# VHH binders against Vitellogenin-6 (vit-6), part 5

Target 1, 176 residues: Vitellogenin-6 (vit-6), of Caenorhabditis elegans (p18948r1340to1515)
Amino acid sequence: ANCVVKSTKINTFDQVAYRNQFTPCYSVLAKDCGSEKSEPRFVVLMKKINEKKEWKNVKVVYGENEIEMYKTEEGLICRVNGEEIEYQPESEIEKKQYNIIWLNKNTLKFDSDDVTVQFDGVNARIHLSALYRNQQCGLCGHYDNEKETEFYDAENQENTIPKFAKSYLYKDSKCN
Below, E stands for the ipSAE of ESMFold2; O stands for the ipSAE of ESMFold2 at other seeds; V2 stands for 0.75 times the mean of E and O plus 0.25 times the DockQ between their complexes.

## First folded at step 1 (VHH)

Design o1 (framework vhh_7ocj_1)
Fold by ESMFold2-Fast, scan of step 1:
Structure o1 (fold): chain B 176 residues (1-176), chain A 121 residues (1-121)
Amino acid sequence: as target 1 above (176 residues)
Amino acid sequence: QVQLVESGGGLVQAGGSLRLSCAASGSIFSINAMGWYRQAPGKQRELVAAITSGGSTRYGDFVKGRFTISRGNAKNTVYLQMNSLSVEDTAVYYCAADIYSRGWVTHLDYWGQGTQVTVSS
């Protein structure tokens, strides 16, 4: 099952479509919510980085690693634990538990056993392992095969769409 | 996992200064905020100071103007500069961290073991 983000339109893992206005603050798209008492295996975050364009920054926190992908005028930039990696045709950077693949100059893929994130600087496609059925939360929905639970917030309460979206927003003076 | 290690605690005379350090290891890039709490015997644990990844700071009312929180160049380290110390500042000081994967209101989820600060009269 895939969650697709096209500019401001989100089609969740349970195939519910709605719109979300991304801001300069990170929003949680997808997260391991299976255990609130232990550290999540992954978190996928997205924010808007340009006022006029739908340019995005996507951050994947996976185990002890942070992967950051974002749009610039010359294409996509990828950082792994703060270190920038450069585009190379046919490049695939394999780490012990994940791969980072440049599909082309303008498209990156983060691939692992748990989650796959494909990103072109504006749009993202997220695929989750079936192990995360009923254990996913964020703007991409609950991945529980039922529409009625898609708009539960970070405290697992049902809300309207605008309140639902705000519950997954990390606000900081950096993003204002 | 995130692990936090405090250092810099000890004995100091009233009116003196002390600097605490906290180093985070593990999933450091997942850290949204780091801060200091303290707990004196028989009292509740209370916020001393916190700093977000974006640099915003918060302070407990009893330490404003006396204590300053800051980050090291490697953003996995935070410092607490404590000036004009009084015997009422005697407590175990705990470093704490919040990660991006937790709730939208900063609730510090990871804790260090604590470091003792004793202020003599």
Scores: ipSAE 0.011, ipTM 0.243, lowest interface PAE 9.4, mean pLDDT 76

Design o10 (framework vhh_7ocj_1)
Fold by ESMFold2-Fast, scan of step 1:
Structure o10 (fold): chain B 176 residues (1-176), chain A 121 residues (1-121)
Amino acid sequence: as target 1 above (176 residues)
Amino acid sequence: QVQLVESGGGLVQAGGSLRLSCAASGSTFSTYAMGWYRQAPGKQRELVAAISSGGETRYGDFVKGRFTISRGNAKNTVYLQMNSLSVEDTAVYYCARGPKWTIGSLNYDYWGQGTQVTVSS
């Protein structure tokens, strides 16, 4: 099951499509919401970094690791725990619990047993393990095979689409 | 090791105002939702207000329009401004750390010791 983000259009894990205007604030696309603990196993966030070009920054928090992928005039940049990693043809960054792979000079993939994120600087494709069925929340929906619950927030309250989207907004220094 | 320390409680006359503060230490503050709960004698704890890492707020029905939650990420502090207090607001108020990046009622995992608020008629 895949969630696809194309510029401003999101097609959720349960195949519900809607529009979301990304801002300079991070929005939670996908998150481990099945834990009774406050620490999720993964979080995938996205923000807009250029007003005219719909360029994005995607952040994947996976356990204690933070991976950022973002678009520049020179191509995609990847940071792993703050360390910038420049494009090299056929390069892959293998860690104990995940891999980061350059699929080509314009496309990065974060791959793990829990979540896969493919990103081209504007568009993203997110795949979750089937173990996260009914355990997922965020703009990519609930992943519960029930279209009617796609717009429930983290407290299982149904919202209008704008209110739903706002409930997953994380404000950083540029949004305050 | 996360510590939450409440302050600003006390005795106030009905119709008055108080501002509660909760200072957080030991963990990154800005990515967590923060909440205020209260418990009156003989009653269950109830949600007063919550604020997400993104600034989205939720309020209990009995305090909407009277209380305002806010956060100061630079000071690692969450605030509860309480206006138009009534005797029914008398309770111990608890600060709590919630889930990262969004609001979640069931994922509050660290709690302060509580601060007493007493509203006299």
Scores: ipSAE 0.005, ipTM 0.273, lowest interface PAE 9.7, mean pLDDT 77

Design o2 (framework vhh_7ocj_1)
Fold by ESMFold2-Fast, scan of step 1:
Structure o2 (fold): chain B 176 residues (1-176), chain A 121 residues (1-121)
Amino acid sequence: as target 1 above (176 residues)
Amino acid sequence: QVQLVESGGGLVQAGGSLRLSCAASGRTFSIYDMGWYRQAPGKQRELVAAITRGGSTRYGDFVKGRFTISRGNAKNTVYLQMNSLSVEDTAVYYCTAEVPYSWGTDRYDYWGQGTQVTVSS
């Protein structure tokens, strides 16, 4: 099972579909919520970066590493801990704890033992390790195999932000 | 639409080798990320190996150094060369195809029917 973000439509890990209006502020798509007393192992964040287009910025915080992927007119840009990683045809950037795979200049895959994120600048697909069943929170749902209670009535709410979605939005000057 | 057909499984003694093949339908093979998963009785499916359109590879920790994945675009086929097999490698092996540009249109990646690999001691 995966969570799919197609423009503004989110299909959660438990196969519940709803719409979310992404903003210039980061929203939590998926997060390790099973580590109450320690730092989360991962956080996957998304924000909208263009008013007229559904161009996105996806940030993956994985341990002490920050991986940022975002859309430009020239294609997808990737930064690892602030350092821009230039696109190389047929390339894979292998780090000790994770891999970054360029399928082409407009499609990137972040892969680790905990989470996989595929991103094309607008749409994302997220896969979680089975270890995160019942330990995941965020816009992608709880990953608990309970469709009925995942986001009660959210499946029937089109073009609106569910009440719980607001709790996953980081507020700053643009979000207030 | 992609159809995947696996072949090459069978019975082999520990320390032996097998080569699995997976033939995919159509001209679209070259745009897919291809992979092999396995599932032993009572266990969840786990990633064995994956290869991108560009030829970049990824392996599960339990097979690194022993297995090699490769693709032959001319034959629309992906291969898994399995060396130094152990009893713990006994499982049904599944070929997979993933379309990176079709998110949200398919709820499932494409899967083959599986091929049995049995390693005896």
Scores: ipSAE 0.000, ipTM 0.154, lowest interface PAE 15.1, mean pLDDT 73

Design o3 (framework vhh_7ocj_1)
Fold by ESMFold2-Fast, scan of step 1:
Structure o3 (fold): chain B 176 residues (1-176), chain A 124 residues (1-124)
Amino acid sequence: as target 1 above (176 residues)
Amino acid sequence: QVQLVESGGGLVQAGGSLRLSCAASGFTVSSNYMGWYRQAPGKQRELVAAIYSGGDTRYGDFVKGRFTISRGNAKNTVYLQMNSLSVEDTAVYYCARELGYSPTLEFYYGMDVWGQGTQVTVSS
């Protein structure tokens, strides 16, 4: 199951589509919300970084590692734990628990056993292991094979922001 | 393992200045939401200043115009430049890493990394 973010349109893991207005503050797209865990295995966050365009910054926190991907006028930039990774055709950076792959000059993929994030600077595709069924939370939905949930407006998901979306925005003077 | 270590605290007279440093290990400060907090005796810990991964900053109302948060030229360090200090600024100052806070993301408290603190004392 995939969650797809196309500019401002989100199609969740349970295939429910709606629009979300991204801001300069991070929003949680997907997160390990297992009840028996005190700390998440992963969290995927997104924010808007250009007011004129729907350019985004995506941050993946995986264990103690932080991967940041974002669009610039010069192209897509990737940082791993603060260090910039230069683009190389068909390059793959293998770590003990994850891989970072340049699919092409304009598309990057974070790949692990738990979560895969594909990002082109504006749009993202997130895939979760089946182990996260009923243990995922965030704007990408619960991944519970239920299309109607209490945090959605059942009639107008496509044209409205679900009330839970506001709970996943970091609160400050720019987002409030 | 991840950790934060503060330094630069001490004794200063009112009207003076101090620069606090926060050295991180096990992760990088340049791509994280980093904050400085303070706690005076008998009071709750409060936000002093924060810097987002993109470089935007925010400040507590009581320090706006006097304090500046930055990421320094030294690798993996966050600074708090404190000017025009007053007796009311006396507190233990803590550096923290966080992904930002929302009341509904209380779980993120468990992901916060805190330093041990550095004492700042401002005399009249």
Scores: ipSAE 0.000, ipTM 0.118, lowest interface PAE 13.4, mean pLDDT 73

Design o4 (framework vhh_7ocj_1)
Fold by ESMFold2-Fast, scan of step 1:
Structure o4 (fold): chain B 176 residues (1-176), chain A 123 residues (1-123)
Amino acid sequence: as target 1 above (176 residues)
Amino acid sequence: QVQLVESGGGLVQAGGSLRLSCAASGSIFSGNAMGWYRQAPGKQRELVAAISSGGTTRYGDFVKGRFTISRGNAKNTVYLQMNSLSVEDTAVYYCAKLTDYEGFWKPSEYDYWGQGTQVTVSS
């Protein structure tokens, strides 16, 4: 199942649609909220990087690796562990446990056994392994095939959509 | 090396409270996010609470509303106030320096962990 972010509209893993106004602070779209681990296997974050345009920055933290994808006037930029990587025709960045693929100069794909993130600078599509059913949290919902549980916040409390979205916002001095 | 020192652990009855303290060197504490983790017997280490240099906090779902993390910048110390303790809170509690990824916090690549302090909750 897919979670689709189209500009400001989010269609969750369980097919619940709602609007979320992205801000300069990161919001958690999808996260490994499984038990028995001190560290999540993955976290997918998104923030808005331009006030007038719905240009986004997507960050994927996967194990010990940080992948950042963001829109600029010159196109998409990808960073892997802080190192900027420009578009290269027919390029694929393959690491032991994940791949980064330029589908074209305006579309990037992060692919792993756990999560896939496709991003064009404004819109994102997230695909999650079935192993994360009932173990996913974030703005993309709980991936539990129950629409009524989609509005549970980070504390597993049911909320209205506006309060739900706020619970997944990371606020820090750098984005306030 | 001992650059993070936890204290305040001990034995407490269910329903009781404990306050943990983590004294850090200035170079570890200043400008960095700090966190508390715990590890119960037979389980993996899990995040309990985290606090950024600016005071933004995050909590694990299992402690939300019961535990409060805070920092004392003048003393380079981070605190964990633990209320309404249950037997399930029994664990070794560790203090750690976190790397700040613009709103995502992860344990430092270097071993900036304390030695841990035991918390035992009896029924």
Scores: ipSAE 0.000, ipTM 0.110, lowest interface PAE 15.7, mean pLDDT 73

Design o5 (framework vhh_7ocj_1; at its last look DockQ between E and O 0.77; V2 from the best seeds 0.00; counts 0 for: pae O 5.4 > 2)
Fold by ESMFold2 at other seeds, look of step 2:
Structure o5 (fold): chain B 176 residues (1-176), chain A 120 residues (1-120)
Amino acid sequence: as target 1 above (176 residues)
Amino acid sequence: QVQLVESGGGLVQAGGSLRLSCAASGFIFSDYAMGWYRQAPGKQRELVAAITTGGSTRYGDFVKGRFTISRGNAKNTVYLQMNSLSVEDTAVYYCVAHQFYSSTLIQEYWGQGTQVTVSS
């Protein structure tokens, strides 16, 4: 299933569209919300990074790895655990659990069997494995084929769209 | 040819335990996420447990910590340990193999199923 995230519009995994504006604080787009006992297998985050342009930063937390993708004046940048990964056309970066693929100079793909994130510096497309049906939450919805629960918040409660979106702000020192 | 052969089902009293096994052949086992689904008469199939190629596990909400999935890659076998069984667990349990490419399901195989019956 695909979630399409644009600057002001999100189409969820369950094909529900709504308007959303990103802030300089990270929002959770998609997260492994399965067992309360286990650490999430993945978290996909997005924030706005330039007040004058619609540039975004996407962060994928996958296992113990952090993958950051963001646009600069010099182009699209990818960092893995803080280390920049060079543009390599028609090549894949071989890792045990995932790959980083430059589709072109302006489009990156984080690729795994659990989640795939394609990002061009402004917009993202997120694809989830069917194994996460009823096991995922975030601004991309709950992936449960039910519209009635689409806007349940991080505590699994039904809310208005603004309250739903606020519940998925990522907590850090600035935004906590 | 692909085969998924379930075993370990049967009749058990409430509160008891069963261990299901699923022996797989005919495909590269490490490329497949494995799972157990169940279906009671007149009800929809539902996920019981799944284990990814990387070993991460998922469980249906009704499991509530009672079941444990594991995989033995050297034996091409997936296991489901079921404890604290109740009458509501009575169903046919299916072993399922899912192959993903870029998170897209590209192949799926189902076993024949094994009956689990939990008596009062």
Scores: ipSAE 0.131, ipTM 0.549, lowest interface PAE 5.4, mean pLDDT 81
Fold by ESMFold2, look of step 2:
Structure o5 (fold): chain B 176 residues (1-176), chain A 120 residues (1-120)
Amino acid sequence: as target 1 above (176 residues)
Amino acid sequence: QVQLVESGGGLVQAGGSLRLSCAASGFIFSDYAMGWYRQAPGKQRELVAAITTGGSTRYGDFVKGRFTISRGNAKNTVYLQMNSLSVEDTAVYYCVAHQFYSSTLIQEYWGQGTQVTVSS
């Protein structure tokens, strides 16, 4: 199943829909929460990057790599570990542990066997492999095929929707 | 042509250890996530551990740090080290190979299973 993140609406992995307001601070959309003694395999983050537009920045942390995708007036930009990459048609990209694929000049795809993220500068679609069932957390829910527990936070406490959303806000020096 | 052959199961006293092995053939081992599932009589199959192609590991909640999955890509083998075993760990343990493309499961192979019995 997919988590679909539209302008102000999220449809979780378990097909529960709710409203969410993104801020200039990152929120965790999906995260590997099943690693007991190791760093998460992936973290997918999203923030609003313009107070007047619905443009977003999506960050994918995958292993030791940081991939940023974001909308600008000049178009959709992708940076890998801080270095901007150029548009490349899908047919020219070689398979690796992950790939960055331009589906077209207005849509990027982070592609891996663990997680796939499609992003067009405003909306995102996230797909997880079944290996992460019951082992994922974030605004996209818990991926446990159970709607009743969808709004449990990372410590599995049930919350109201605003508290649930705030529990996945990613703190940094500007956003605390 | 695909084979997943489990070994290392058997009878063990509570508190003891076992090491399960699964030898794989008939596919490109390094392209598959490998895992162990278990099923006790009258219960659903449940994930014990999985290891991705990149080496990241996942464990079922009941494992509580007692088990370790690893893989030897050169040997086409996945291992499960099981420590501090209890009677609740008694089950048939299945080796599983999962092939994902764009996070979508496109192929799955199951072994025949190996019995693990933990005596009190």
Scores: ipSAE 0.312, ipTM 0.667, lowest interface PAE 3.4, mean pLDDT 82
Fold by ESMFold2-Fast, scan of step 1:
Structure o5 (fold): chain B 176 residues (1-176), chain A 120 residues (1-120)
Amino acid sequence: as target 1 above (176 residues)
Amino acid sequence: QVQLVESGGGLVQAGGSLRLSCAASGFIFSDYAMGWYRQAPGKQRELVAAITTGGSTRYGDFVKGRFTISRGNAKNTVYLQMNSLSVEDTAVYYCVAHQFYSSTLIQEYWGQGTQVTVSS
């Protein structure tokens, strides 16, 4: 199952569609929400980086590794643990637990056994392994095959869409 | 508004017991690991106890076997049961809530602290 983010439109893992206004603060799109919610195996976050354009920054935290992908006028930039990875045609950055693949100059793919993220600077497609059925939370929904639970917040309480979205904002000293 | 409010501190005789509570509001308690730190005058702040969202616990070396941390998600409260107290346990005790995504992505809230004084 896939969660698709097209500009401001989110189609969740359970195929519920809604709009979310991304801000300069990170929002959690998808996260390991099993028993250890405070120390997840993975987190996928997204924020808006341009006031007029729907340009995004996507951060994938996978174990101890941080992968950051963001849009520029020249295409995508990728950073792995703070170090910039320059575009190379037919390139793949292979680590033991994950791979980073340049599909073209404008499209990156993060691939692992747990989560796959494809990103073009504005839009993202997130795929989760079947292991995460009922173990996922974030703006991409609960992955529980039940549409009525999509607007439950991080505490599993039913909410309006704006309140639901706010429950997945990452608070930062730079961006309250 | 995020708040962590500690209570249960005070003066106690050596060998006695105290139970600290930390009531949380303004965030989703069940999504945060909870912990207790302490700081004595002229000393560094040190870990006393921590409990994850799944209930796994960790303790500082000087309190193992004497202190117990627990959480009540329904009441948005974390507890520290302190037994067999000694004068070396005298410190300000701080409640902390955290989510640890990575070394650069930590969401953390601290309480104001509660004083524990152990007399001989």
Scores: ipSAE 0.374, ipTM 0.678, lowest interface PAE 2.3, mean pLDDT 84
ESMFold2 (binder alone), look of step 2: mean pLDDT 89; pTM 0.897

Design o6 (framework vhh_7ocj_1)
Fold by ESMFold2-Fast, scan of step 1:
Structure o6 (fold): chain B 176 residues (1-176), chain A 121 residues (1-121)
Amino acid sequence: as target 1 above (176 residues)
Amino acid sequence: QVQLVESGGGLVQAGGSLRLSCAASGNIFSLNTMGWYRQAPGKQRELVAAISSGGYTRYGDFVKGRFTISRGNAKNTVYLQMNSLSVEDTAVYYCAAYTWDEGSPYRIEYWGQGTQVTVSS
């Protein structure tokens, strides 16, 4: 199942479309919400990094690893656990449980058995394993084939779109 | 094309143990994650346990510490060892698997026929 983010428009895993205004604070796009007591297996986060342009930063936390992808004036940048990965044409970098693939100079893919994130600096496409049905939360929806539940927030309460979006925003003093 | 066949279901007393097996056939070299879901009468299907080709396991909170998922890489068979069973574990258990084709934008999900597990007190 696919969740597509095109600039400010989000089309969720259950095919519900809506708009979300991204901010300099990270928003949770997709997260393993299957266990309240365990650390999530993955978290996909997105924030806006340029005020006039829809340039984004996408962060994927996968197990012990943090992968960061973002657009700069020099092009698309990828960091793995803080270390920059250089673009190589038609290349992929394999790390035990995942790999990072440069599809071209402007498009990068994080690929694992649990989640795939394709990113071009502005737009993202997220694929989840079907085994995460009913165990995904975030702006990409609940992946439960029920359109009615797409607007449940982080506390599992049904809300309007603006309230729903705010419930997945990481607020702190640095971005408020 | 992948086909999944479950076995090992049946009737067991509360506190007992049962082991489910799921064997994949067909294009098994494209197989990635395998796992188990369950569905009790009148309820929705829920995740029990899953294991990825990369070694990650994931469990539903209701079975952690009691159930163990394992995988036989050579045969793409997944096992669910179910210990300390309770009446609440009564359900049809479904094996699931997905494959990834490098050229496909989608992961393909396969489901088995299901196997009944009944726990009596």
Scores: ipSAE 0.000, ipTM 0.172, lowest interface PAE 15.3, mean pLDDT 74

Design o7 (framework vhh_7ocj_1)
Fold by ESMFold2-Fast, scan of step 1:
Structure o7 (fold): chain B 176 residues (1-176), chain A 124 residues (1-124)
Amino acid sequence: as target 1 above (176 residues)
Amino acid sequence: QVQLVESGGGLVQAGGSLRLSCAASGFTFSSYAMGWYRQAPGKQRELVAAITSAGDTRYGDFVKGRFTISRGNAKNTVYLQMNSLSVEDTAVYYCARVKTPFSGIYAEDAFDIWGQGTQVTVSS
């Protein structure tokens, strides 16, 4: 199952399409919501970094690693735990680090056993394994094979689309 | 193995200073807001200070201007510098992680991992 984000249009894991206006604050696209008392296994976040060009920053938190991908005039930049990972035009599969694969200088893929995120600086595609059925929450929906539950918010309550989107918005000093 | 370990507590005279440290392990420290809570005997836990992943800070009114929270992401450590201590600051101080990565919410129910606590005693 795939969730696809094209500029402002989101097509969820359960094939529901809607629009979301991304802001300079991070929004949760997908997150492990299966346990309230344990650390989530993954979180995928997205924010807008350039108003006119629809450029995005995507952050993937997976286990103990933080991967940040964002668009610049020269192509994508990737950081892992604060350190830049340089573009590698061709790499042996054995040389892949932190599950990062450069498809080209403008397209990047995070590819673990259970979570895949592909990003081109504007658009993203997220794939989750079936293990996350009924355990996923965020703007990409519930991944429960039920379209009726797609707009439940972070507290698992059904809401309108604008209120639903606001429930997954992180606010801090950089985006106020 | 997600854990928080506090250190730096002890006995100090009124007007003195202490620096608490909280060493974090088992998670991506830089992505999480961290906080310090305290609990005096017979009282509820109260928020002393918090710091977001972006470095924004929040303080309880009773410690503002006296205490400073900071973080060292390279060392996976959050610090609390306590100046001008008074007897009313006597409590067990707990380090805690905010449950949701990149969150700025500091209500007590937003924290999921807590340290064991370190005792701070201020004598008159």
Scores: ipSAE 0.000, ipTM 0.136, lowest interface PAE 15.6, mean pLDDT 75

Design o8 (framework vhh_7ocj_1)
Fold by ESMFold2-Fast, scan of step 1:
Structure o8 (fold): chain B 176 residues (1-176), chain A 124 residues (1-124)
Amino acid sequence: as target 1 above (176 residues)
Amino acid sequence: QVQLVESGGGLVQAGGSLRLSCAASGSTFSRYAMGWYRQAPGKQRELVAAIYSDSSTRYGDFVKGRFTISRGNAKNTVYLQMNSLSVEDTAVYYCAALPEGYLYSWPTTDFGYWGQGTQVTVSS
């Protein structure tokens, strides 16, 4: 199943819907949390980049690679390990372990065997391999087919929605 | 070949200050964030402070306002100024140079470069 972020509404992998106020600080949407001693295979992060509009920046950390997608007045920008790539009709950037696909001028897709992220500058759709059932954490829930466990925080403790959301918020000088 | 050398740790009384230094050598780190992590006995390693290639910074919630990370004249040198220390700051402090994306990941020695750590002990 898919986790869908529409503006401020999140529908988790286990089909639980709630609202989250995105801020200029990154929030963890989805993360490989089955690797306590090892580096996670992926992390998907999102932050708000415009005060008046629900414009977003999405960052995908996949192995040693960092893919960043964000909205501008001219459309969607994509960066791979700091290298900026721009929209080209029907373009696809294929690497050994992942692909980046421009579906149109304002829609990007990151595709791998582990995670798929589709992003239009405001909204995102995240798909995880079934191998991540019970191994996923973040605002997109636990992917365990149980709705009652959706609000476990970054310390794996059950919490209310506001405390749950705060547990996945990263703060630094860029956001305050 | 690549090494991170920490210095400045030691014993300090509560309310005191310490400055940690980290010098990285053996490679260039222009695409790496540099920072400090700490680990108390029986606890997992946690982020204390990091400085990105654009000089923006990130702090753990428990040290914000008390600790300041800065870069020396050499881009491969970082400092952690620790003020208003409390017993709860007692830990081994590790210098790290990590690809910038990995600051948002689980800390591990499998990626980036890590120092051997320096002990900070805060007494009452």
Scores: ipSAE 0.000, ipTM 0.160, lowest interface PAE 13.1, mean pLDDT 74

